# Ledger of designs, part 23: VHH binders against a4qp31r305to451

Target 1, 147 residues: a4qp31r305to451
Amino acid sequence: PPGSRLVLMSQVCKQTLAKDSEKLNDVNIKLHRCSEAFIYLLSPLWSVTLDKCRNSTLVLGPVRTSVHIQSCENVRVVCVAGRLTIGGSFNCTIHSLTPTRPLLLPGNASLTLGPFHTQYPTLEDHMASAGLAVVPNLWNQPLLFGV
Below, E stands for the ipSAE of ESMFold2; O stands for the ipSAE of OpenDDE; V2 stands for 0.75 times the mean of E and O plus 0.25 times the DockQ between their complexes.

## First folded at step 16 (VHH; framework vhh_8emy_2)

Design r6 (at its last look DockQ between E and O 0.69; V2 from the best seeds 0.00; counts 0 for: pae E 2.2 > 2)
Fold by ESMFold2, look of step 16:
Structure r6 (fold): chain B 147 residues (1-147), chain A 126 residues (1-126)
Amino acid sequence: as target 1 above (147 residues)
Amino acid sequence: QVQLQESGGGLVQPGSSLRLSCAASGFTFSEYWMHWVRQAPGKGPEWVSSISGRGGITTYADSVKGRFSISRDNPSKTLYLQMNSLRPEDSAVYYCARTYEITFHGSKYKVTFDYRGQGTQVTVSS
């Protein structure tokens, strides 16, 4: 069933991971305490949480529901997502396509937002499968919630 | 040496159309997403639209969706913005850019363009 499975990637350090397997379709991903890593998950995903990651780059296939970025430092994230939430994060850069206003929670500093800017051959197909193919991009209209 | 040169602006009445062009050089144009941004007097630069390197994906600010159309011609290294149903609020200097970012420090923010040109003035007056 879509969105029923969780894949945890913990303490990925000093390496490059690239996955484009259909086995990742519609799974929930949690990236925990990754550092100095380049992680490419090029499948349509259900949700993604980054927690306590540092000095890393994450490139995600379209995420049907949400991307949450919590307590990260020096992280670059590139994603298409239904929702985007960022809290407690320092010196992070997020390039996104999202039809909802990014939610900026307390504890952020030096956050950089930009429009989604990545292309790979199956991107459009993945966007369609995630229900995000023809949506507006509100990346530049963040909501400062809780401040 | 990256260069961008915008053209096609002018003074028009509300409801008119204009087509902006951006000539690019100094980089592999087809490998980069390109963006249109605009800056009105007294306001910060505002993102308008983006297009993927191959042109297959276009995105628009909510304020221009349905009225503006971004396109590109990779052989001639040219980016376009077709602006229809122009409104006075569209009046601004329009820039093409290879990057567009907003950096937040608390309630303050800074907009960064990369490799933008001189811009082209669009004025929509009643």
Scores: ipSAE 0.442, ipTM 0.799, lowest interface PAE 2.2, mean pLDDT 88
Fold by OpenDDE, look of step 16:
Structure r6 (fold): chain B 147 residues (1-147), chain A 126 residues (1-126)
Amino acid sequence: as target 1 above (147 residues)
Amino acid sequence: QVQLQESGGGLVQPGSSLRLSCAASGFTFSEYWMHWVRQAPGKGPEWVSSISGRGGITTYADSVKGRFSISRDNPSKTLYLQMNSLRPEDSAVYYCARTYEITFHGSKYKVTFDYRGQGTQVTVSS
């Protein structure tokens, strides 16, 4: 069922990964210790977690549930997501469209937020499929928790 | 060279309407989301609205929802903002932008635009 699969991408370094396959539909993505990577996952996703990634750029298809960024450094994330959580991260930039307030956990420094800005041919269809086409946008209304 | 140029601002009375335009050039217009941002005197920039590349997705700040309407014409590379039921608090310089960022440094913040125009002044006053 949707949200039951997990795809782990660990230690993706100094490379570009671009995927738009139906195999990624409604899967959970975990990126672990990626470095100097450009990762494009242009499909409706269930959830995405970035853990200890550095000097990387992620462009994501619509994420139905949540994008979680933890312990990252110099990471750029572009995403439409139901929820956005960021903790323990330094010099990270997140361009998002999210119907819930981004949650900023302790340990962040030099965090940049911006509105979602990337377009690809099937994006709007994917947003509709993910139930994120007609939602409020609260990208600029973060909540600080424990900071 | 990327260029954005806003127009359509002016002095109007409360309850009136204005339509802003933004002429874009120097890039593939339809491949980017576009945004309207406004800045009032003594205040930081405030996000107003965003629109997807094909124009099928639109989002609005709560302060303008139901009153403002964002649209675009990709063949002419023009972004629009229809502003209805204008209020004094809508008075600001309005900018169109391709990218807009807020960087937080402790209790301070910095706003950065990659590309925006010179802005157009909107003044709502009785």
Scores: ipSAE 0.894, ipTM 0.943, lowest interface PAE 0.5, mean pLDDT 94
ESMFold2 (binder alone), look of step 16: mean pLDDT 81; pTM 0.807

## First folded at step 17 (VHH; framework vhh_8emy_2)

Design t1 (at its last look DockQ between E and O 0.05; V2 from the best seeds 0.00; counts 0 for: pae E 10.2 > 2, placed apart)
Fold by ESMFold2, look of step 17:
Structure t1 (fold): chain B 147 residues (1-147), chain A 126 residues (1-126)
Amino acid sequence: as target 1 above (147 residues)
Amino acid sequence: QVQLQESGGGLVQPGSSLRLSCAASGFTFSKDWMHWVRQAPGKGPEWVSSISGSGGITTYADSVKGRFSISRDNPSKTLYLQMNSLRPEDSAVYYCARTYEITFHGSKYKVTFDVRGQGTQVTVSS
């Protein structure tokens, strides 16, 4: 069923990983301790968590529910997502299209937010599949939350 | 409240010129880098040009270099984009944007390409 599977990608280091398989459709993804990596997951996804990643670039297909970025350093993320949450992260840049206000939790420093700027041939179909085809973009209206 | 209002778009033939304007209010215009960003149908936003707060530094995407000129008038809080030798590939909604900082728990964060306006449509068709 959609949203019932978890794929853990741990310790992807010093490499490029590109996946666009239907096997990733509606999957929960956790990227853990990736470093010096370029990761492209160009499928409609259910959720994505980045945890303890560093010096990496991630380009995600549209994420139906949430993208959560935690404890990352020097990471660039490009995504379309239902919700976006960032905490405990340093020197990170997030370019997004999201219909909800990005949530900034405590512990961030040198965080940069920008608008989504990427295109690939099936993007619009994937956005429709994730329920994000015709939505406003609130990337520039973050909600700042203490502790 | 921060406002950015784009104007000056239209329907023109290839090789024509247009000048876009962006009226700004609600922030310290002269301290911020300003940008033009465009979005064509079926594509994500594309950076076009940037200008420093003082106006002394300008940069351009390769696709528009030599044809477009960014400028600003700080007293009137207005940003401009002069577009010459227009091509069908330049057709898009054009947005102006700023860079600003926010503070959270004593740390400063940058927001770049802060788009607030509805944009102005530029259509180049032969």
Scores: ipSAE 0.005, ipTM 0.371, lowest interface PAE 10.2, mean pLDDT 84
Fold by OpenDDE, look of step 17:
Structure t1 (fold): chain B 147 residues (1-147), chain A 126 residues (1-126)
Amino acid sequence: as target 1 above (147 residues)
Amino acid sequence: QVQLQESGGGLVQPGSSLRLSCAASGFTFSKDWMHWVRQAPGKGPEWVSSISGSGGITTYADSVKGRFSISRDNPSKTLYLQMNSLRPEDSAVYYCARTYEITFHGSKYKVTFDVRGQGTQVTVSS
């Protein structure tokens, strides 16, 4: 069922990874210790977690549930997501469309937020599929938790 | 060179309507989301609205939802903002932008635009 699969991408380093496959639809993605990577996952996704990634750019298709960024450094994330959570991260930039207030957990420094700005041919269809085509956008209304 | 030029602002009474335009050049307009941002005197820039490259997706700040409408014409590379039921608190310089960012440094923040025009003044007053 949707949201039951997990794809782990660990130690993607010094490379460009681009995927737009139906096999990624409604899958949980975990990126672990990626470095100097450009990663494009242009499909409707269930959830995405970035853990200990550095010097990387991540462009995502719509994420139905949540994007979680933890312990990252110099990471750029572009995403439409139901929820956005950022903790323990430094010098990261997130351009998002999210119907819930981004949750900023402790340990962040030098975070940059901006509105979603990336276009690809099937984006709107993917947004509709993910239930994110007609939603409010609260990208600029973060909540500080435990800080 | 990437350029944006806003126009259509003016002095109007509360409850009136105004239509802003933004002429874009120097980049593939249809491949970028576009945004309207406004700045009132003594306040920081406030995000107003965003629109997808094709124009099929639009989002609005709560303060303007139901009153403002963003649209675009990709062949002419023009962005629009239809403002209805204007209020005094809508008074500001309005900018169109391709990228808008807020960088947080502790309790302080810095706003950055990659490109915007000179802006157009909107004043709502009785």
Scores: ipSAE 0.874, ipTM 0.932, lowest interface PAE 0.5, mean pLDDT 95
ESMFold2 (binder alone), look of step 17: mean pLDDT 82; pTM 0.811

Design t2 (at its last look DockQ between E and O 0.84; V2 from the best seeds 0.00; counts 0 for: unsure alone 63.7 < 65)
Fold by OpenDDE, look of step 17:
Structure t2 (fold): chain B 147 residues (1-147), chain A 126 residues (1-126)
Amino acid sequence: as target 1 above (147 residues)
Amino acid sequence: QVQLQESGGGLVQPGSSLRLSCAASGFTFSKDWMHWVRQAPGKGPEWVSSISGSGGITTYADSVKGRFSISRDNPSKTLYLQMNSLRPEDSAVYYCARTYEITFHGSKYKTTFDVRGQGTQVTVSS
């Protein structure tokens, strides 16, 4: 069922990874220790977690549930997501469309937020599929938790 | 060179309507989301609205939702903001932007634009 599968991408380094496969639909993605990577996952996703990634750029298709960024450094993320959580991260930039207030957990420094800005041909269809086509955008209303 | 030029601002009474325009040049307009941001005197920039490259997706700040409408014409590379039921608190310089960022430094924040125009003044007063 949707949200039951996990795809782990670990130690993607010094490369560009671009995927737009139906195999990614409603899948949980975990990116672990990616470095100097450009990663494009242009499909409707269930959830995305970035853990200990550095000097990387991620462009994501709509994420139905949540994008979680943890312990990252110099990472740029572009995403439409139901929820956004960021903790323990430094010098990261997130451009998002999210109907819930971003949750900023402890340990962040020099975070940059902006509105979602990336266009690709099937984006709107993917947003509709993910239930995120007609939602509010609260990208600029973060909640500070435990800070 | 990437350029944006806002127009259509003016002095109007509360409850009136105004339509802003933004002329874009120097980039593939239809491939970028576009944004309206406003700045009132003594306040930081405030995000107003965003629109997808095709125009099919629009989002609004709570403060303008139901009153403002963002649209675009890609062939003419023009962004629009229809402002209805204007209020005094809508008074500001309005900018169109390709990107807009807020960088947080503790309790302080800094805003950044990659490109925007000179802005157009909107004043709502009785």
Scores: ipSAE 0.899, ipTM 0.939, lowest interface PAE 0.4, mean pLDDT 95
Fold by ESMFold2, look of step 17:
Structure t2 (fold): chain B 147 residues (1-147), chain A 126 residues (1-126)
Amino acid sequence: as target 1 above (147 residues)
Amino acid sequence: QVQLQESGGGLVQPGSSLRLSCAASGFTFSKDWMHWVRQAPGKGPEWVSSISGSGGITTYADSVKGRFSISRDNPSKTLYLQMNSLRPEDSAVYYCARTYEITFHGSKYKTTFDVRGQGTQVTVSS
């Protein structure tokens, strides 16, 4: 069933990782303690969590449910996602397409948000597969929580 | 060198329509998402709309959704904004841009965008 499998990618360091396999379709991804990495996961995904990553760039295929960014530093994320949550993160830049208001939790400093700005050949098909075609983009209307 | 040139603005009455154009050069236009940004006197820049490189995905700010339509013609490297049912609140200088960002420091924020052209003035009055 979609959303039943978790793939943990821990300590991906000083490398470029690019995947567009159907084996990642509808998978939950957790990226943990990645550093100095360029990570491209170009499949329709179920959820993505970035935890304690630094000095890295992530480009994600459309994420059906949520992208959660926690305790990251100097990380650049490009994503289409149902929901976006960011907490405890410093000097991070997120370019997104999301039909819900991004949630900014406590502990962030120097966060930059922008509209989604990438393209790959199957992007539109993947957006449809994730239920995120023809949705509004609320990237610029975050909710600031915890004050 | 990236160049963006806006045109098609004017002075119109409320309820009127205008079509803005943006001529692009100096980059692979069809690969980039493009944006319309507007700036009224005394206000910061405001994101209006975005379109994917292929033109297949379009997004809009809530204030313009249903009234504005973004499109592009990749062979001629031209971006368009069809503006219908114009309101006085739409009065601004309109720019096309490759980037638009908001940087947050706590509850304070600053907006930036890639200003390359002179913009085109849209004035909705009377």
Scores: ipSAE 0.548, ipTM 0.830, lowest interface PAE 1.8, mean pLDDT 90
ESMFold2 (binder alone), look of step 17: mean pLDDT 78; pTM 0.775

Design t3 (at its last look DockQ between E and O 0.74; V2 from the best seeds 0.00; counts 0 for: unsure alone 62.9 < 65)
Fold by OpenDDE, look of step 17:
Structure t3 (fold): chain B 147 residues (1-147), chain A 126 residues (1-126)
Amino acid sequence: as target 1 above (147 residues)
Amino acid sequence: QVQLQESGGGLVQPGSSLRLSCAASGFTFSKDWMHWVRQAPGKGPEWVSSISGSGGITTYADSVKGRFSISRDNPSKTLYLQMNSLRPEDSAVYYCARTYEITFHGSTYKVKFDVRGQGTQVTVSS
């Protein structure tokens, strides 16, 4: 069922990874210790977690549930997501469309937020599929938790 | 060179309507989301609205939702903001932007535009 699969991408380093496969539809993605990577996952996703990634750029298709960024450094993320959570991260930039207030957990420094700005041909269809085509955008209304 | 030029601002009474335009050049307009941002005197820039490259997706700040409408014409590379039921608190310089960022440094923040125009003044007063 949707949201039951996990795809782990660990130690993607010094490369460009681009995927737009139906095999990624409604899958949980975990990026672990990616470095100097450009990663494009242009499909409707269930959830995405970035853990200990550095010097990388992620462009994501719509994420139905949540994008979680933890312990990252100098990472740029572009995403449409139901929820956005960021903790323990430094010098990270997130351009998002999210109908819930981004949750900023402890340990962040020098975070940059902006509105979602990336276009690709099937984006709107993917947003509709993910239930995110007609939603509010609260990208600029973060909640500070435990800080 | 990437350029944006806002126009259409003016002095209007509360409850009136105004339509802003933004002429874009120097980049593939249809491949970028576009944004309206406004700045009132003594306040920081406030995000107003965004629109997808094709124009099929639009989002609005709560303060303008139901009153403002963003649109675009990709062949002419023009962005629009239809403002209805204007209020005094809508008074500001309005900018169009391709990207807009807020960087947080502890309790302070900095705002950055990659490109914007000179802005157009909107004043709502009785």
Scores: ipSAE 0.888, ipTM 0.935, lowest interface PAE 0.5, mean pLDDT 95
Fold by ESMFold2, look of step 17:
Structure t3 (fold): chain B 147 residues (1-147), chain A 126 residues (1-126)
Amino acid sequence: as target 1 above (147 residues)
Amino acid sequence: QVQLQESGGGLVQPGSSLRLSCAASGFTFSKDWMHWVRQAPGKGPEWVSSISGSGGITTYADSVKGRFSISRDNPSKTLYLQMNSLRPEDSAVYYCARTYEITFHGSTYKVKFDVRGQGTQVTVSS
């Protein structure tokens, strides 16, 4: 059933990891304590959480539900996502296409947002599979919950 | 050296149409996402629209969705913005750019985009 599986990728260090397998379709991904890594997950995904990752670059296929970025440092993320939430993160850059307002929780410093700017051959098909074809992009209208 | 040059603006009445052009050089145009950004007096720069290198993906700010159409012609290295049903609030200097980012430091923020041209003025008034 979509969204029933979890794939944990922990402590991916000093490597480039690229996956586009249909076995990742509609799974929940957690990236935990990854460092100095380039990670490409080019499948339609159910959800993604980045937790305590640093000095890394993440390029995600379209994420049906949410991307959560927590406690990350010097991480670059490129994603299409239903929802985007960032908290407790320093010097991170997120280029996104998201039809909901990004939620900026407390604890962020030097957080950079930009519009989605990546292509790969099957991207449009994956966007359709995730229900994110022809949606508005609200990347630049975050909700700020910090004072 | 990256060069971007905007043209096609003018003074028009509400409800009119304009087509903006952006001539590009100094980079592999067909590989890059391109953006339109506008800036009205007394306001910060505002993202308007983006298009993928191939032209297959287009995105729009909510304020212009359904009225503006971004396109590109890769052989001529030209980016376009077709602006229909123009309103007074669309009045601004329009720029094309290769980058557009917003950096937040607490409750303050700074916009950064690749300003290479003078922009083209669009003025919508009766």
Scores: ipSAE 0.581, ipTM 0.839, lowest interface PAE 1.5, mean pLDDT 89
ESMFold2 (binder alone), look of step 17: mean pLDDT 77; pTM 0.771

Design t4 (at its last look DockQ between E and O 0.70; V2 from the best seeds 0.71)
Fold by ESMFold2, look of step 17:
Structure t4 (fold): chain B 147 residues (1-147), chain A 126 residues (1-126)
Amino acid sequence: as target 1 above (147 residues)
Amino acid sequence: QVQLQESGGGLVQPGSSLRLSCAASGFTFSKDWMHWVRQAPGKGPEWVSSISGSGGITTYADSVKGRFSISRDNPSKTLYLQMNSLRPEDSAVYYCARTYELTFHGSKYKVTFDVRGQGTQVTVSS
């Protein structure tokens, strides 16, 4: 059943991790305390949470529901997502395609947003699989909540 | 040296169409995502549209989707913006750019984009 599985990736440190397996299709991903890592998850995903990651780069396949970034420092994220939420994060850069207004929670500083700018051979098929083909991009219209 | 040169603007009535062009040089045009950005007097720069290096993926601001169409011709290193059903609020100087970002600190933000050309003026007046 889509969205029923969780994959936890904890303390991925000083390494490059790249996955494009169909076994990740429609999986919930939690990245926890990753550091100095380059992480590529190039499958259509259900949801992604980044928590307490630092000095890392994450490139995600299209995420059907939400990407939530919490308590991260010096992290770069590239994603297509149904929803995007960022809180408690410092010196992070997010380039996204999202049809909903990004939600900026309290505690962010030096947060940079930009439009989605990556490409890989199956990207368009993955966007269709996640229901995110031909949607508007509202990356530049965030909602500031609690500020 | 990277150079961008916009053209094709003008003075038109509401409901009209215009086609903007951007001539690019000094970089590998076909590898880069490109953007259209516009700036009205007294306002900050506003993102309009983006297109992938191959041209296969296009994205639009909500305010222009369905009316504007971005395209590119990689052999001639030219970016285009077809603007249909123009409205007075589309009046602005239009720039092509390689980068457009918003940097937030609290509730305030700054716009950063790579301005290399003079832009082309679009004026939609009744």
Scores: ipSAE 0.547, ipTM 0.833, lowest interface PAE 1.5, mean pLDDT 90
Fold by OpenDDE, look of step 17:
Structure t4 (fold): chain B 147 residues (1-147), chain A 126 residues (1-126)
Amino acid sequence: as target 1 above (147 residues)
Amino acid sequence: QVQLQESGGGLVQPGSSLRLSCAASGFTFSKDWMHWVRQAPGKGPEWVSSISGSGGITTYADSVKGRFSISRDNPSKTLYLQMNSLRPEDSAVYYCARTYELTFHGSKYKVTFDVRGQGTQVTVSS
């Protein structure tokens, strides 16, 4: 069922990874210790977690549930997501469309937020599929937790 | 060179309507989301609205939802903001932007634009 599968991408380094496959639909993605990577996952996703990634750019299709960024450094994330959580991260930039207030957990420094800005041909269809086509955007209303 | 130029502002009474325009040049307009941001005297810039490259997706700040409408014409590379039921608190300089960023330092933040125009003044007063 949707949200039951996990795809782990570990130690993607010094490369560009681009995927737009139906095999990614409603899958949980975990990116672990990616470095100097450009990663494009242009499909409707269930959830995405970035853990200990550095010097990387991540462009995501709509994420139905949540994008979680933890312990990252110099990472740029572009995403439409139901929820956004960021903790323990330094010099990261997130451009998002999210109907819930981003949750900023402890340990962040030099965090930049902006509105979602990326266009690709099937984006709107993917947003509709993910239930995120007609939602409020609270990207600029973060909740600071424990900071 | 990337350029944006806002127009259409003016002095109007509360409850009136106004339509802003933004002429874009120097980049592939249809491939970028576009944004309206406003800045009132003594306040920081406030995000107003965003629109997808194709124009099919639009989002609004709560303060303008139901009153403002963002649109675009990609062939002419023009962004629009239809403002209805204007209120005094809508008074500000309005900017169109390709990117708008808030860099947080604790509870405080700095604002950055990669490109915006000179802005157009909107004043709502009886």
Scores: ipSAE 0.877, ipTM 0.931, lowest interface PAE 0.5, mean pLDDT 95
ESMFold2 (binder alone), look of step 17: mean pLDDT 82; pTM 0.813

Design t5 (at its last look DockQ between E and O 0.03; V2 from the best seeds 0.00; counts 0 for: pae E 17.4 > 2, placed apart)
Fold by ESMFold2, look of step 17:
Structure t5 (fold): chain B 147 residues (1-147), chain A 126 residues (1-126)
Amino acid sequence: as target 1 above (147 residues)
Amino acid sequence: QVQLQESGGGLVQPGSSLRLSCAASGFTFSKDWMHWVRQAPGKGPEWVSSISGSGGIITYADSVKGRFSISRDNPSKTLYLQMNSLRPEDSAVYYCARTYEITFHGSKYKVTFDVRGQGTQVTVSS
């Protein structure tokens, strides 16, 4: 069933990883302890969690449910997502298209939010597949929560 | 150092009442708008109610209007939420918050929730 699979990418270091396979369609992605990495996952995804990543760039295909960024440092994320949550992160930049207000949890510093502006040939088809084809973009209306 | 500590939650049956408290310290309590925000597991935060520094201006979310009452006692630096006629949909962790401002892409956004405490769990069974 969609959203039943998990792909864990742990300790991806000093490399570029690019995937556009339909085998990533509707999977949950967890990126854990990645460093000095450039990661491009150009498929419609179910969810994405970034945890303890450093000095990395991520470009994601549209994420149906949520992108969760936790305890990251000096990370750039480009995404289309149903929901966006960021906590405990320092010197991070997130360019997004999201129909819900980005949720900023405690512990962030030096965050920059910007609008989504990336294109690739199948992007619009992937947005439709993720249910995000015609939605408002609330990237600049964050909501703060937590301690 | 700013501290906010919520209390007064519990497990109750539908139709019950609870009174939540928020003890504040480390800032000029009477100058700040104060807020109650709640969050159920797996959901985004939901604004519940706000009260001005003097207590003269009060607003509620439509879902709680007529059932909940926000108040503050500035001498004791305490914020309250009286919750009557509780429903299962009111189950959440409740947080108090003061005003907060963020800078985002060169713009300031006044988002009202500076949450510092662990919150207090309210569970309405059945």
Scores: ipSAE 0.000, ipTM 0.112, lowest interface PAE 17.4, mean pLDDT 81
Fold by OpenDDE, look of step 17:
Structure t5 (fold): chain B 147 residues (1-147), chain A 126 residues (1-126)
Amino acid sequence: as target 1 above (147 residues)
Amino acid sequence: QVQLQESGGGLVQPGSSLRLSCAASGFTFSKDWMHWVRQAPGKGPEWVSSISGSGGIITYADSVKGRFSISRDNPSKTLYLQMNSLRPEDSAVYYCARTYEITFHGSKYKVTFDVRGQGTQVTVSS
């Protein structure tokens, strides 16, 4: 069922990964210890987690549930997501469209937020399939937790 | 050279309407999201609305939902903001921007634009 599968991408280094396959639909993605990577996952996804990634750029299709960024450094993330959480991260930039207030967990430093501003031909269809076609954008209303 | 130029502002009474325009040049307009941002005296810049390159995706700040309408004409490289039912609290300098970012440094924040115009003044007063 949707949201039951996990794809782990670990130690993706010094490379560009671009995927727009239906095989990624409603999948949980975990990026672990990626470095100097450009990663494009242009499909409707279930959830995405970035853990201990550095010097990387991540462009995502719509994420139905949540994007979680933890312990990252110099990472740029572009995403439409139901929820956004960021913790323990340094010098990271997130451009997002999210109907819930971003949750900033402890340990962040030099965090940049901006509105979502990327596009590809099937983006609107993907947003609709992810249940995010018509939603508010609260990208600029973060909640600070434990800070 | 990337350039943006806002126009259409003015002094109007509460409940009235204004239409702002933003002329863009120096880049492929249709490939970029565009944003309206406003800044009132004594306040920081406030995001107003965003529109995708194709115009198919639109979002608004809660403060302007139902009253403002963003649109674009890609052939003429022009961004628009139709403002209806204007209120005194809508008074501000309005900017169009290609990017808009807020960087948080502890309890402080810094706003950054990669490119914006000189802005157009909107004053709503009885």
Scores: ipSAE 0.801, ipTM 0.902, lowest interface PAE 0.6, mean pLDDT 95
ESMFold2 (binder alone), look of step 17: mean pLDDT 79; pTM 0.785

